# VHH binders against Type II restriction enzyme HgiEI (hgiEIR): the designs that were tried, part 17

Target 1, 274 residues: Type II restriction enzyme HgiEI (hgiEIR), of Herpetosiphon aurantiacus (Herpetosiphon giganteus) (p25260)
Amino acid sequence: MAINPITRNKIKDYLNSFIQQQLSVYRERSLREFQDVDSYLPSLSKDGDLKPFHASLIPASIMRLNRFERSLSTGLGSTFEECTRLIALDHHAVALRNYDIQAALDQAQWAAIDQLISIIDRGLKHQTPSLNQMLEQIQSIPLTGILETHIVRADLYIQRHDGSELFFEIKSPKPNKGQCLEVMQRLLRIYTIKQQSAVPVKAFYAMAYNPWGISRASYRSSNTKKYTDFSNAVVIGQEFWSLIGEPSTYTELLEIYHEVGLAKSAEITQKLLQ
Key: E = the ipSAE of ESMFold2; O = the ipSAE of OpenDDE; V2 = 0.75 times the mean of E and O plus 0.25 times the DockQ between their complexes.

## First folded at step 10 (VHH; framework vhh_7z1x_3)

Design b4 (from a4 with G101A T106K; at its last look DockQ between E and O 0.04; V2 from the best seeds 0.00; counts 0 for: pae E 9.2 > 2, grease 27.6 > 24.2, SAP .791 > .668, placed apart)
Fold by ESMFold2, look of step 10:
Structure b4 (fold): chain B 274 residues (1-274), chain A 125 residues (1-125)
Amino acid sequence: as target 1 above (274 residues)
Amino acid sequence: QVQLVETGGGLVQPGGSLRLSCTASGFTFSRYAMNWVRQAPGKGLEWLSGISYSGGSTSYADSVKGRFTISRDNAKNTLYLQMNSLQPDDTAVYFCAKYDAFQLFKGSLSPFDYWGQGTQVTVSS
């Protein structure tokens, strides 16, 4: 197995804690239920949670369920990051979350990265982005000799046993345009910084799953295909988890999520659907 | 098109030395880290050493640290590997490699996608 029993238990403990925290926040920030117009309209919400038209049309139990699911879905990204770290520690020499790279590059290199992203943003070239071409352009820029220091963060850093390095941005499989541009900028920055490295480096936009199917060919996000180098920048679902662990890692991890979900089923039902 | 041509291999006795050269073309050599990799008969690829684009930083696998020295001459687009204290288990085809950070892994964890045809090093009594 790709996920040994000790790591499986650590993942279960983490997911149980995550679900418990989500249920606790839900309980403390209960939905303002619509009883009637006269009682709902004077309501006040510090968090901007009032939805009088939704609350008047939609049963409170459905509103509570939708709110919990949205909150849980928003928080799942952190679970992917931690599960990745735990699994990677069993398969690689180093695995770190929120890895900061403080690096000095020539001012012209930072500017070239921003200009290349701006070209994608403005649609000035009628072709999909190419990391290879963009990095060649950055590498060919005349240098000013003036260094600028920036901090670039990767969601996950892995050093493989042979010393090679992997950097991941673990984000939504359905990005908007801005998210695509942000990730491309980070990948270009990481690659440009690591051009000085004596060890091999890869950096990826990682998607924990493919919402259209199991294979890359089924993936349908027009934003990703239009605003990233989809073929070379993106690892999705099975591809991502295979890099973190082994070919069976994705399936094994889903089983763990499901097992935790089954064990928490009664508590979730009691707190949300009564 | 990226081209890498390795030379300097040959037959050497145990304890001997060889210097490998790799001439590069088709890319701006001085802007890329370069590496040496070998493949012994019936074995997988073994990364040996890397050197930063300027030559200011080097890295070595434990199996060759202290015996091999990587260097480069950016004016000549040439990468070198000085190999000392050679032993029979150093027998392999040696490749220089350009790390191409832009290519997705092709179903393997290979760090490289541009290799030369290699040069044979044989260490035998």
Scores: ipSAE 0.011, ipTM 0.411, lowest interface PAE 9.2, mean pLDDT 84
Fold by OpenDDE, look of step 10:
Structure b4 (fold): chain B 274 residues (1-274), chain A 125 residues (1-125)
Amino acid sequence: as target 1 above (274 residues)
Amino acid sequence: QVQLVETGGGLVQPGGSLRLSCTASGFTFSRYAMNWVRQAPGKGLEWLSGISYSGGSTSYADSVKGRFTISRDNAKNTLYLQMNSLQPDDTAVYFCAKYDAFQLFKGSLSPFDYWGQGTQVTVSS
């Protein structure tokens, strides 16, 4: 098994806690049921959750379900990061979330990165340059002698047993343009910073799953394809989890999610229907 | 017309040294950063070294760091590359390239707007 029993239990515990947290937040955000106009209109919501027309038209149960599902979906991304960390620790030497890289680079290098991102943002008549091409551009820029220090945060840092390093930006499989550009900027910064070291480094835009299918070829996000180096800088689903652990990591993890889901299904349903 | 002319290439034994020169004309040399790049047989272009307009700042690729030294004489409109400890893998055509910081803004994949004709460097026993 790619995920050992101890790690499996940790993941289960984490996911259970995650679900409980979602349920608790949902309870606190008490959907004020629409009883009548006079009782609903004077209501105050600190969170801006009043929906008088929605509440008047749509059954409360449906509104609650929708709210819960949205909240869970929004939070689900964070679970991938933690699960990745936990699994990576079984297979690699170091795994850290929210890893900050502080480095001083020449102003010209920072500027070059920003310029490249700007070019991508404006839309190239042709294909977005590859990550390697962009890095070559950065490398070819004469230094100014003026150093600037910046902090670059990676969602996940992994040190392999052979000393090589992996950096992952774990993001939505359907990113907007801005998100793509941000990730690309981070990848360029990471590579530029790490070029100063002799350690082999890879950095990726990582997606936990492919919304269109299991194969890379089925992936259909136009933003990702247009504003990232899709072929070299993006790892999707099976590709990502295989780097984290083993080829079976993806399926094993899904089984864990499914197990937790099944176990919590009755509780979730009961709470939502009440 | 902008012109860059490389000289100093030739045949050298492993461990030997060469000094390349690039003479610039047709533009204000002292206002532009300059670079050396090379192309080995069957390989793509490789950036080697860059120097700022004043010569106050230099950069090197890891492949040549510690062995090659870039310098310039603005009074002579000349760029230099001192190459020491040459190895067979250093065999290539070496080019002088003018840096244009605005190339990236124009959407160019190359930061260089002008190249020389190149000079052949062959490292062989």
Scores: ipSAE 0.014, ipTM 0.298, lowest interface PAE 8.3, mean pLDDT 89
ESMFold2 (binder alone), look of step 10: mean pLDDT 79; pTM 0.794

## First folded at step 11 (VHH; framework vhh_etentamig_d1)

Design f1 (from d9 with D31R Y109E; at its last look DockQ between E and O 0.01; V2 from the best seeds 0.00; counts 0 for: pae O 16.2 > 2, unsure alone 63.0 < 65, placed apart)
Fold by OpenDDE, look of step 11:
Formats: structure tokens, sequence, C-alpha cells
Structure f1 (fold): chain B 274 residues (1-274), chain A 125 residues (1-125)
């Protein structure tokens, strides 16, 4: 078993709390039902939640369900981060979310990183360089002697028992261009900062699942493929969870999610449809 | 030459609101993350809020979360900070700060390569 019983229970508790929070937030957002035009139109909403055409056309229950699902989906990413942290603690020495790395680098090195990202952003007809190629370029840049201090935040930091370090940017499996560029910049910064250290480091764009299938080959996001070093800098689903724990971590985690989902299904249905 | 010009500061009562603006020039504004930092009298600089180059991602210090909103208009080369529910502890000089790249600074210290002259915000009864 990749996820031990204690960690499993922690994850379950966390997910239950997450769902309860989502339900509570939803309850606080009173959806105004459409009974008739005269009652609905004069209504005021501080949060701008009036949808007269939607409310008039579709049942309130459907609107509630849709709102809930969207909210849950938005928050779901954070659950991956926390679950990752919890699982990682079973397998590694240190696991931290929102880990800030502060370091002073030469101004030329910072600028080189930004320039590389700019080049990728402009979509020049040349192949996007690999992460290693970019890092080599950064390392070869003439130094100015002027140091600048920056802080880079990683979504997840892991220190393995052997002292090696892993950095993960856990993001959507369907990122926009900007998200890709931000992550790539962060990865380059992390690597550049850590080059001063003798500690082995790996940093990844990580996605919890593949929306197109289980295999990497089935992945179809053009943005990810174009604006990242897809082959070396991105870990997907099984690949990601295997780094966090073991090969069975992904499936075991899904089973935990499913168990919590089943347990909460009646409550969710009752609160949203009634 | 990079120029950042803050405006919108002033005296406001507790619970009041202000909207700060930062006019940027001398660089491709739409290519850089931007942040607001503030410095209160006798204190060090504090990061307040940040926004990525596109405006797709925003970040806030815990002290201002839920009260402040950062935004940008890349067509106008302008950064904004909407400050609501102002408190006495929000009194500071607010600076517009340019990041070196696309991503945001999320730390409490200001590692920014450029900042403006600042605009004073005083929250007092």
Amino acid sequence: as target 1 above (274 residues)
Amino acid sequence: EVQLLESGGGLVQPGGSLRLSCAASGFTFSRYAMSWVRQAPGKGPEWVSGIDYSGGSTYYADSVKGRFTISRDNSKNTLYLQMNSLRAEDTAVYYCAKDSGYSLWTGSESPFDYRGQGTLVTVSS
C-alpha cells in the first residue's frame, strides 16, 4: 500500500472538510429563484449573481448544481497540492506547500531567464529550446557583478531522504499560454538558483491527471507542448504521483477520492437539489 | 528609461476606499508582472499584491486579502490597486513595482528592479 492508513485518513478528513466548505459557501450564496418577472427584475445582488435569462429558462436546481460543480472544480487544484504534501511526507524527509526560495543571482542571469521566456512567448519559428539548453545558455552568460535578490515560490517542495530536492508547479492540465510561460520562468529560476548548490534538484510542471487519457501520448494540449519543455519538464498523472510516492499512489488516491465522494453524495444531492 | 508614476493616494477615514494607479513607461508593460509594495513609517517594505503579465493571476498578502484588488490595463500601461475597508495599519507609501519577468513575486520583501516614487496613503480618523 502506497498510502498508509494514517495518511489515508488524513486525506479523507481533508477532502470531507473541503466538500463541507464548498457546500457552506454555496449555501451562503443564495441563488435567487425566478418565480416571475415582476419579482425577479427589481431584485438586487451585491455580488452580481442575478441571471434573469438563465433563471427564467432553467430550473434553479440545475443552476445550483452548475455553480457548485464550477466552484468545486476551481478548488480541486488545492486538494491535489495538499494530498501531495501528505503523501510525500510518508515517502520523503520534507514536504512543504508554497515554498519560497530566496536567492541572489547576477542581474545578467535574471535577465537571461526573462529573455528566454520572451523568446518563447514571441513564438519564433524556431523550436522551443529544451530546459537544459536554456539553462546552459544562462550559465554561459557574462556576469555583471551586480547581484539581485529574488524570491521564487514553488507550489510544492520535497526533500528526499538522500538530500535531493524536488520542486513542483502543480497546475491545470489545460493551461493557457501565460500559465505555461510563468511556470517555465519559475523552473528556470529555481534551477538557476540551485545551481549554486551541490544538491541535486529537479523541478517540474505537474498535472494531477491527463484529461485525454492515461498515457502521456494521449495528451493533446497544444499550449503545453509549445510553451514548455514537454518531454523533460512536465509530469502527468501517473508520472507525477509516482514521483510523490509509488506507482500505485495515483490509483490509491483516486480510490480515496471516490470513497469520500460516495459518502458525501447523498448530502450533496440533498443540499443542491432540494 | 523605466518610469513608474503612482497616483491616487490621500487621506481617508477608516473603512474608506481608495484607488491607486500606476502609469508605466519605458518598457513593454504587457510583458512583465507588476506588484504593489508599501512602506509604513519606521517599517520595512511590505509586499501587498501582485499580478502576472496578462492579469490572469493575482496574489495578495494576507493582511490585505479580501480588501484589496489588483488589476491592470495593458492597453493603457496602467496598474491599479483598489483598496477597500481601509485600516489605520494600511497607512504607508505605496509603490508600484516592476518585476523582472512574467511571473509574480509573492514574498514579503521587495526584490523588484524598479519602483516608482510612491503615493502616500493615510488612514486616519
Scores: ipSAE 0.000, ipTM 0.193, lowest interface PAE 16.2, mean pLDDT 89
Fold by ESMFold2, look of step 11:
Structure f1 (fold): chain B 274 residues (1-274), chain A 125 residues (1-125)
Amino acid sequence: as target 1 above (274 residues)
Amino acid sequence: EVQLLESGGGLVQPGGSLRLSCAASGFTFSRYAMSWVRQAPGKGPEWVSGIDYSGGSTYYADSVKGRFTISRDNSKNTLYLQMNSLRAEDTAVYYCAKDSGYSLWTGSESPFDYRGQGTLVTVSS
């Protein structure tokens, strides 16, 4: 049992609150239904939710379901972060969300990180370098002697009982290019800030699940493979949850999500199909 | 090219002492934290000890605390591990590593990309 009963109940309470919030937001943003062209075209939406071509072709009930699913999917990232924190507190010495690192590095080091990301962005190299290659390049630059202070944020910080440190950026398993570049920049910054650490440090792009299958080998995102060091920067699904807790953590957590989903099923159906 | 050359390993009786050295080249040694990591036969790597770039702070795994002492000489680009009160469980190949040698390994790359070839310590009667 990777997730003890107390933590299980905390996760269930959190997920119930999350679903309740999603249902409340859905009701406040009622879908504009397509009756005819003349009534739909004057519509106004402060959230940019109008889709006249979709609304004209697709039944309103299906449109409502799709809107809810997209909104839910956008918010799930926060649930992964909180569930990770709750589980990690039972297995590690420290677990903190939105962990800010205020650090001073030489101005040349900050600039070198930005230049490496710019090179990847512009496609000026045939292959994106590995994390190790990029960190070596940053560490080899001539220093100016001028320190510059920045705040770098990790989505999750863990300090293990042996004092070693883990940093996670918990993001979608299907990122766009910009998301890949932002994560790589942040990982390079964390590693550079921690280059003088006397304890082990690892920083990861964490994906809560693999949309293509169980194993890493099944993963197919071209953006991730092109714009990150997938082998060394990414932990995905089973790998991620095993780091947070134990080998059974992923399965146990999915069962908790499923239990909450089953219990909320009638309320979700009622609010979406009314 | 980063190069790390460990030395000082050998056969020693339980309760004995050894001093390991690591000669570093190909990088500015005084800029980086250094670590000792060991790997016993048939086991994964285990972080042993770490030292900050100045030598001002040292850290130890619980299994070696009080028995092992990490130190460095930045003028000689050399890292040291003094191992006292050695036990059979200390038998391993010992590696020095630039920065952290401790890894949560999930990929195909080595967790010790900047390690040397290692030096064998055997503790046996």
Scores: ipSAE 0.000, ipTM 0.284, lowest interface PAE 13.6, mean pLDDT 83
ESMFold2 (binder alone), look of step 11: mean pLDDT 78; pTM 0.799

Design f2 (from d9 with D52S Y109D; at its last look DockQ between E and O 0.01; V2 from the best seeds 0.00; counts 0 for: pae E 21.7 > 2, unsure alone 61.1 < 65, placed apart)
Fold by ESMFold2, look of step 11:
Structure f2 (fold): chain B 274 residues (1-274), chain A 125 residues (1-125)
Amino acid sequence: as target 1 above (274 residues)
Amino acid sequence: EVQLLESGGGLVQPGGSLRLSCAASGFTFSDYAMSWVRQAPGKGPEWVSGISYSGGSTYYADSVKGRFTISRDNSKNTLYLQMNSLRAEDTAVYYCAKDSGYSLWTGSDSPFDYRGQGTLVTVSS
């Protein structure tokens, strides 16, 4: 089994704590509920979250559930990152979250990466991006001899038992254009920093699931297909979790999320509807 | 408010056995990892054993491994510690402690605000 019983329980404990943290933050945060016009309109919100028309029309219990769901959804990405780390520790030599790569490259190399991203952003080419072509262009840039030091962070770093290295940016499967450009910039930076590595290196945009279906062929995000090298830069759902663990990892992990969800269902419902 | 009530301590001979219980209230017991912590006379607290929220993962300090067994009954909101082959060095006040859930609490830096009054275990001839 790809997720052994010890790691399964660590994941369950983590997910329960995540839900409890979300419920605790919800409890201690001021929720501006609509009681009447005279009490609501003087309200202030530092986060810009007042919604007088929504709050006046929609029952407070539903507004509380909606706020909780949005907060939970925002935090789910961190759960994917931690579950990935826990599983990867059982299958690989090294697994680290928020892995920093400090590197000095010629300023022309940093600038070439930014220029290539700008070309994608401005639509100056009539074809989808190619990582291989862009890396070849960066390799051909005349160097200035002036070094710049940057820190590039990968969401997850894995060193496999054969010494090869994997870098992941774990992001939404429905990115906006800016998110696509950010990930492509990070992948180009990682590859350029690692260009003289003695071991194989791969860097990916990782998507924890495919919201359109089981296969890569079902994936429909126009932003991802237009602004990334979808074939070579992206690993999605089953593909991603198989790299982290084994072919059964995705199914096993989703079953764990479901088990935790069932166990916490009554508490979530009671606390938010009460 | 979190309440933890330990029981089952007493005086036993070396090589004897005791079973400690901890009754929990004021929180959803089945959602949290739990630990046993002990404090011998004149010493600081020592983490003894921990158990995940479901009971599927158990952890032990080296000094008790193979002799103590932690367990829980989530239907009764109760944590247990079965202590076998007791030694004089096991003499201490034993406390149960609530964990944050995904990180089991080890060592002497336990948040004492979430433990009960303790139950005294004395191992003496």
Scores: ipSAE 0.000, ipTM 0.096, lowest interface PAE 21.7, mean pLDDT 82
Fold by OpenDDE, look of step 11:
Structure f2 (fold): chain B 274 residues (1-274), chain A 125 residues (1-125)
Amino acid sequence: as target 1 above (274 residues)
Amino acid sequence: EVQLLESGGGLVQPGGSLRLSCAASGFTFSDYAMSWVRQAPGKGPEWVSGISYSGGSTYYADSVKGRFTISRDNSKNTLYLQMNSLRAEDTAVYYCAKDSGYSLWTGSDSPFDYRGQGTLVTVSS
């Protein structure tokens, strides 16, 4: 068992709280039903939730379901981060969310990173450089002697028992271009900062799951493939969770999610139908 | 042959201070980043601090940040760790570790090429 019973219970409690929060937020949002044009059209919404055409065409129950699902999906990413932290603590020495790395680097190094990101943003006639290639370029930059301090935040920091460090940017499996570039910039910064120490470091764009299938080969996001070092900088689903814990971590975690989902199903349905 | 020899460990009361030294030989010391790693009884290794080859950059684990200071003297081939405000939880064998020189960790190899035999630090009242 990759996830011990204590951690399993912590995860369950967290997910239950998450669902309750989602239900609470949803309850606070009044969805105005469409009875007729005269009653709906003059209505006011503090939150800008009026959808006259949607409400007129689609039953209120469906609108409620859609709203809840969207809200839950938006918040679901945070659950991955917390679950990852909890699980990682069972397998590693340190696990921290929203880990800030403050470091002073040469101004030329910061600039080199930004320049590389800019180049990727503009599009290359050739294949996007690998992280290793980009890091080599950064290392070859003549230093100015002027130090500049920046803070780089990683979504998740892990210190393994062997002293090595892992950094994860946990993001959507379908990122836009901007998101890819942002993550790549962070990875480059992290590596550049850590290259001056003897600490072995690996940093990843991490996806909790693959929306196209179980295998990496089935993954189809063009943005990720174009604007990241997909082969070396991205971990997906089983790959990610295996780094966090063990090969069975992914499936065990899904089972926990499913168990909580089943337990909350009646309550969710009842609340959405009201 | 690469050699790392730690010294300076001992028994100290909580709140006390120690300074560890690591004498390096068998390689060009000034070309490599160095780290301190510690291992407490019954626990796995924990990275404590690192310093760049030139000494221009220093890094610390959160557990020791503000209390420990890493430094080096490349002319003497020596790495140092000043430990202040010591706590019971700092009790461990402290090792000097040489960087492998790899920019990216593959996860398949030992994190450090070489480490010393260590020096014991015991913090107890």
Scores: ipSAE 0.005, ipTM 0.209, lowest interface PAE 13.7, mean pLDDT 89
ESMFold2 (binder alone), look of step 11: mean pLDDT 77; pTM 0.787

Design f3 (from d9 with D31K D52S S108E; at its last look DockQ between E and O 0.01; V2 from the best seeds 0.00; counts 0 for: pae E 19.6 > 2, unsure alone 64.3 < 65, placed apart)
Fold by OpenDDE, look of step 11:
Structure f3 (fold): chain B 274 residues (1-274), chain A 125 residues (1-125)
Amino acid sequence: as target 1 above (274 residues)
Amino acid sequence: EVQLLESGGGLVQPGGSLRLSCAASGFTFSKYAMSWVRQAPGKGPEWVSGISYSGGSTYYADSVKGRFTISRDNSKNTLYLQMNSLRAEDTAVYYCAKDSGYSLWTGEYSPFDYRGQGTLVTVSS
């Protein structure tokens, strides 16, 4: 078993709390129901949630369900991070979320990273360089002698028992161009910072699942493929969870999610359909 | 003083091969990416190929990809360009360029701070 019973319970507790929080927030967000035109039109919404045509046409219950699902989906990403941390602790020495790396680099190095990202953003006439190619470019720049200290935050930091380090940017499996570039910039920064270290380091764009299928080959996001080093810098679903724990980690984690979902299904349905 | 000295140019028939060399001095050669650029008569300069400081990464313009090979020997402070399957359109003065290192040579003009005097390559029947 990739996820031990203690960790499994921790994950279950966390997910239960997450769902409860989502339900609570949903209750607090008063969806203005459409009773009639005269009552609805004069209404005010602090959060800009008035949808007169939607509310008039679609039953309130469906609107509530849709809102809940969207909210949950937005928050779901954070659950992946926490679950990853919990699982990683079973297999590795250290696992931390929102890990800040403070380091001093030469001003030219910071600038070079930004320039590379800018060039990619403007469009390349040639194939996007690999992460290693970009790193080599950064290493080749003349130093100014002026050091600048910056903080780079990684979504997840793992120190393995052998002392090697893993950094993960856990993001959407369907990122836009900007999101891809941001992650790549961060990866370059992490690698550049850690270059002086004798400790082996790997940094990844990580997605918790593949929306198109189980295999990497089924993955179809053009942005990811174009604006990341897809072959070397991206880990998808099974690949990601296998790095965190074992080959069965992904499946076992999904089972835990499913178990919690089943247990909470009646409560969710009752609250949303009322 | 930074010096780049190109050699190996000459007259060659279409389909022929040449090997260019660039001897570098006046700087730590092994710390800098290097490139070849060329300028044909009546045309602007064109980036041809680049190589990282270690030689681990190489880059090529689409026009020369598959035909040219860039390499370097850091122990000899020398940059090379093997040109195969030469074409008339390859006729140009070829320059060795020291990359400033601030950008990748991706077909865009990347800043270089030094270049040699060039060596003429003429491809003609």
Scores: ipSAE 0.006, ipTM 0.244, lowest interface PAE 10.6, mean pLDDT 88
Fold by ESMFold2, look of step 11:
Structure f3 (fold): chain B 274 residues (1-274), chain A 125 residues (1-125)
Amino acid sequence: as target 1 above (274 residues)
Amino acid sequence: EVQLLESGGGLVQPGGSLRLSCAASGFTFSKYAMSWVRQAPGKGPEWVSGISYSGGSTYYADSVKGRFTISRDNSKNTLYLQMNSLRAEDTAVYYCAKDSGYSLWTGEYSPFDYRGQGTLVTVSS
């Protein structure tokens, strides 16, 4: 419905290739099997992968499965970015990954952004961040007349059919403090660069799913709620995918991931158990 | 590679009309918002008007609202500016611009990387 058959096939092909790459990476990373104490303890691992207590207690096949799942999970973010681009191209005027904005702002504007992030970081205020308040402060700051050029990258840029622009930072739904601060800095930079835009502009921290449930109300990350403007800066799960495509996009995409997973199930099991 | 070719400028009396055209090539025209930017003698560049990729949304500087109409024909890769009720203050070189982000709108923060040679509009008695 929301994902037409051509785009569905592109997504399936991409996900199949992703799984094959993950299986290849898994095969190339060595797993040191525990045969006995005397053979395992002198082992070396360039990647720091030795786990003698785990390896002694847990069957090697389970250890291999766990390492594959960990590797897969690390790589899923790129799949969300590409699926977003493919779907957005069917629903919006422009969709670009890794969109660079090279802009010169007054050095006071860059510094004001950094100062606002520092206030959040150091806990100098006891209130949650407000994008609106911070942007108003940046807009009102006296300018030095000295320009400083920076490149700000958005993970995804969309120009809607009406000319309005959307910028997304597609990141983990369980961020640490530093990740929250990085995203807030980037959103403030994008908004400040776009402050004179004649078209509406929105920039978001995008989360591909909500690990606590379906609704926004179920979301529990204290870092996100404390260090971001959660209500105004974050789009999560259904909200995000509805912006990218249609209300049914999230469900349809999950079905595609599941179909690919089912089709690859026997191959994954065979390669991980062998 | 990217080429924008403006035409349709000329000498016109106050209250007159002109229609500017911009032929685009070297990029997928229908995927980008487009703008008109003008530069009067001795002044910096001024954003005049913008139009969404489809032509469904149009935007105007306050100085030209109600007098200028931006449009596009994606089948011809052409951008237009209908200028009515022209005033002496409208005298400028008019440039068609591909939006490369926010900096094109300010003119002072980025070069006009994707604009043409311009077309001169002179409004005088």
Scores: ipSAE 0.000, ipTM 0.112, lowest interface PAE 19.6, mean pLDDT 81
ESMFold2 (binder alone), look of step 11: mean pLDDT 79; pTM 0.802

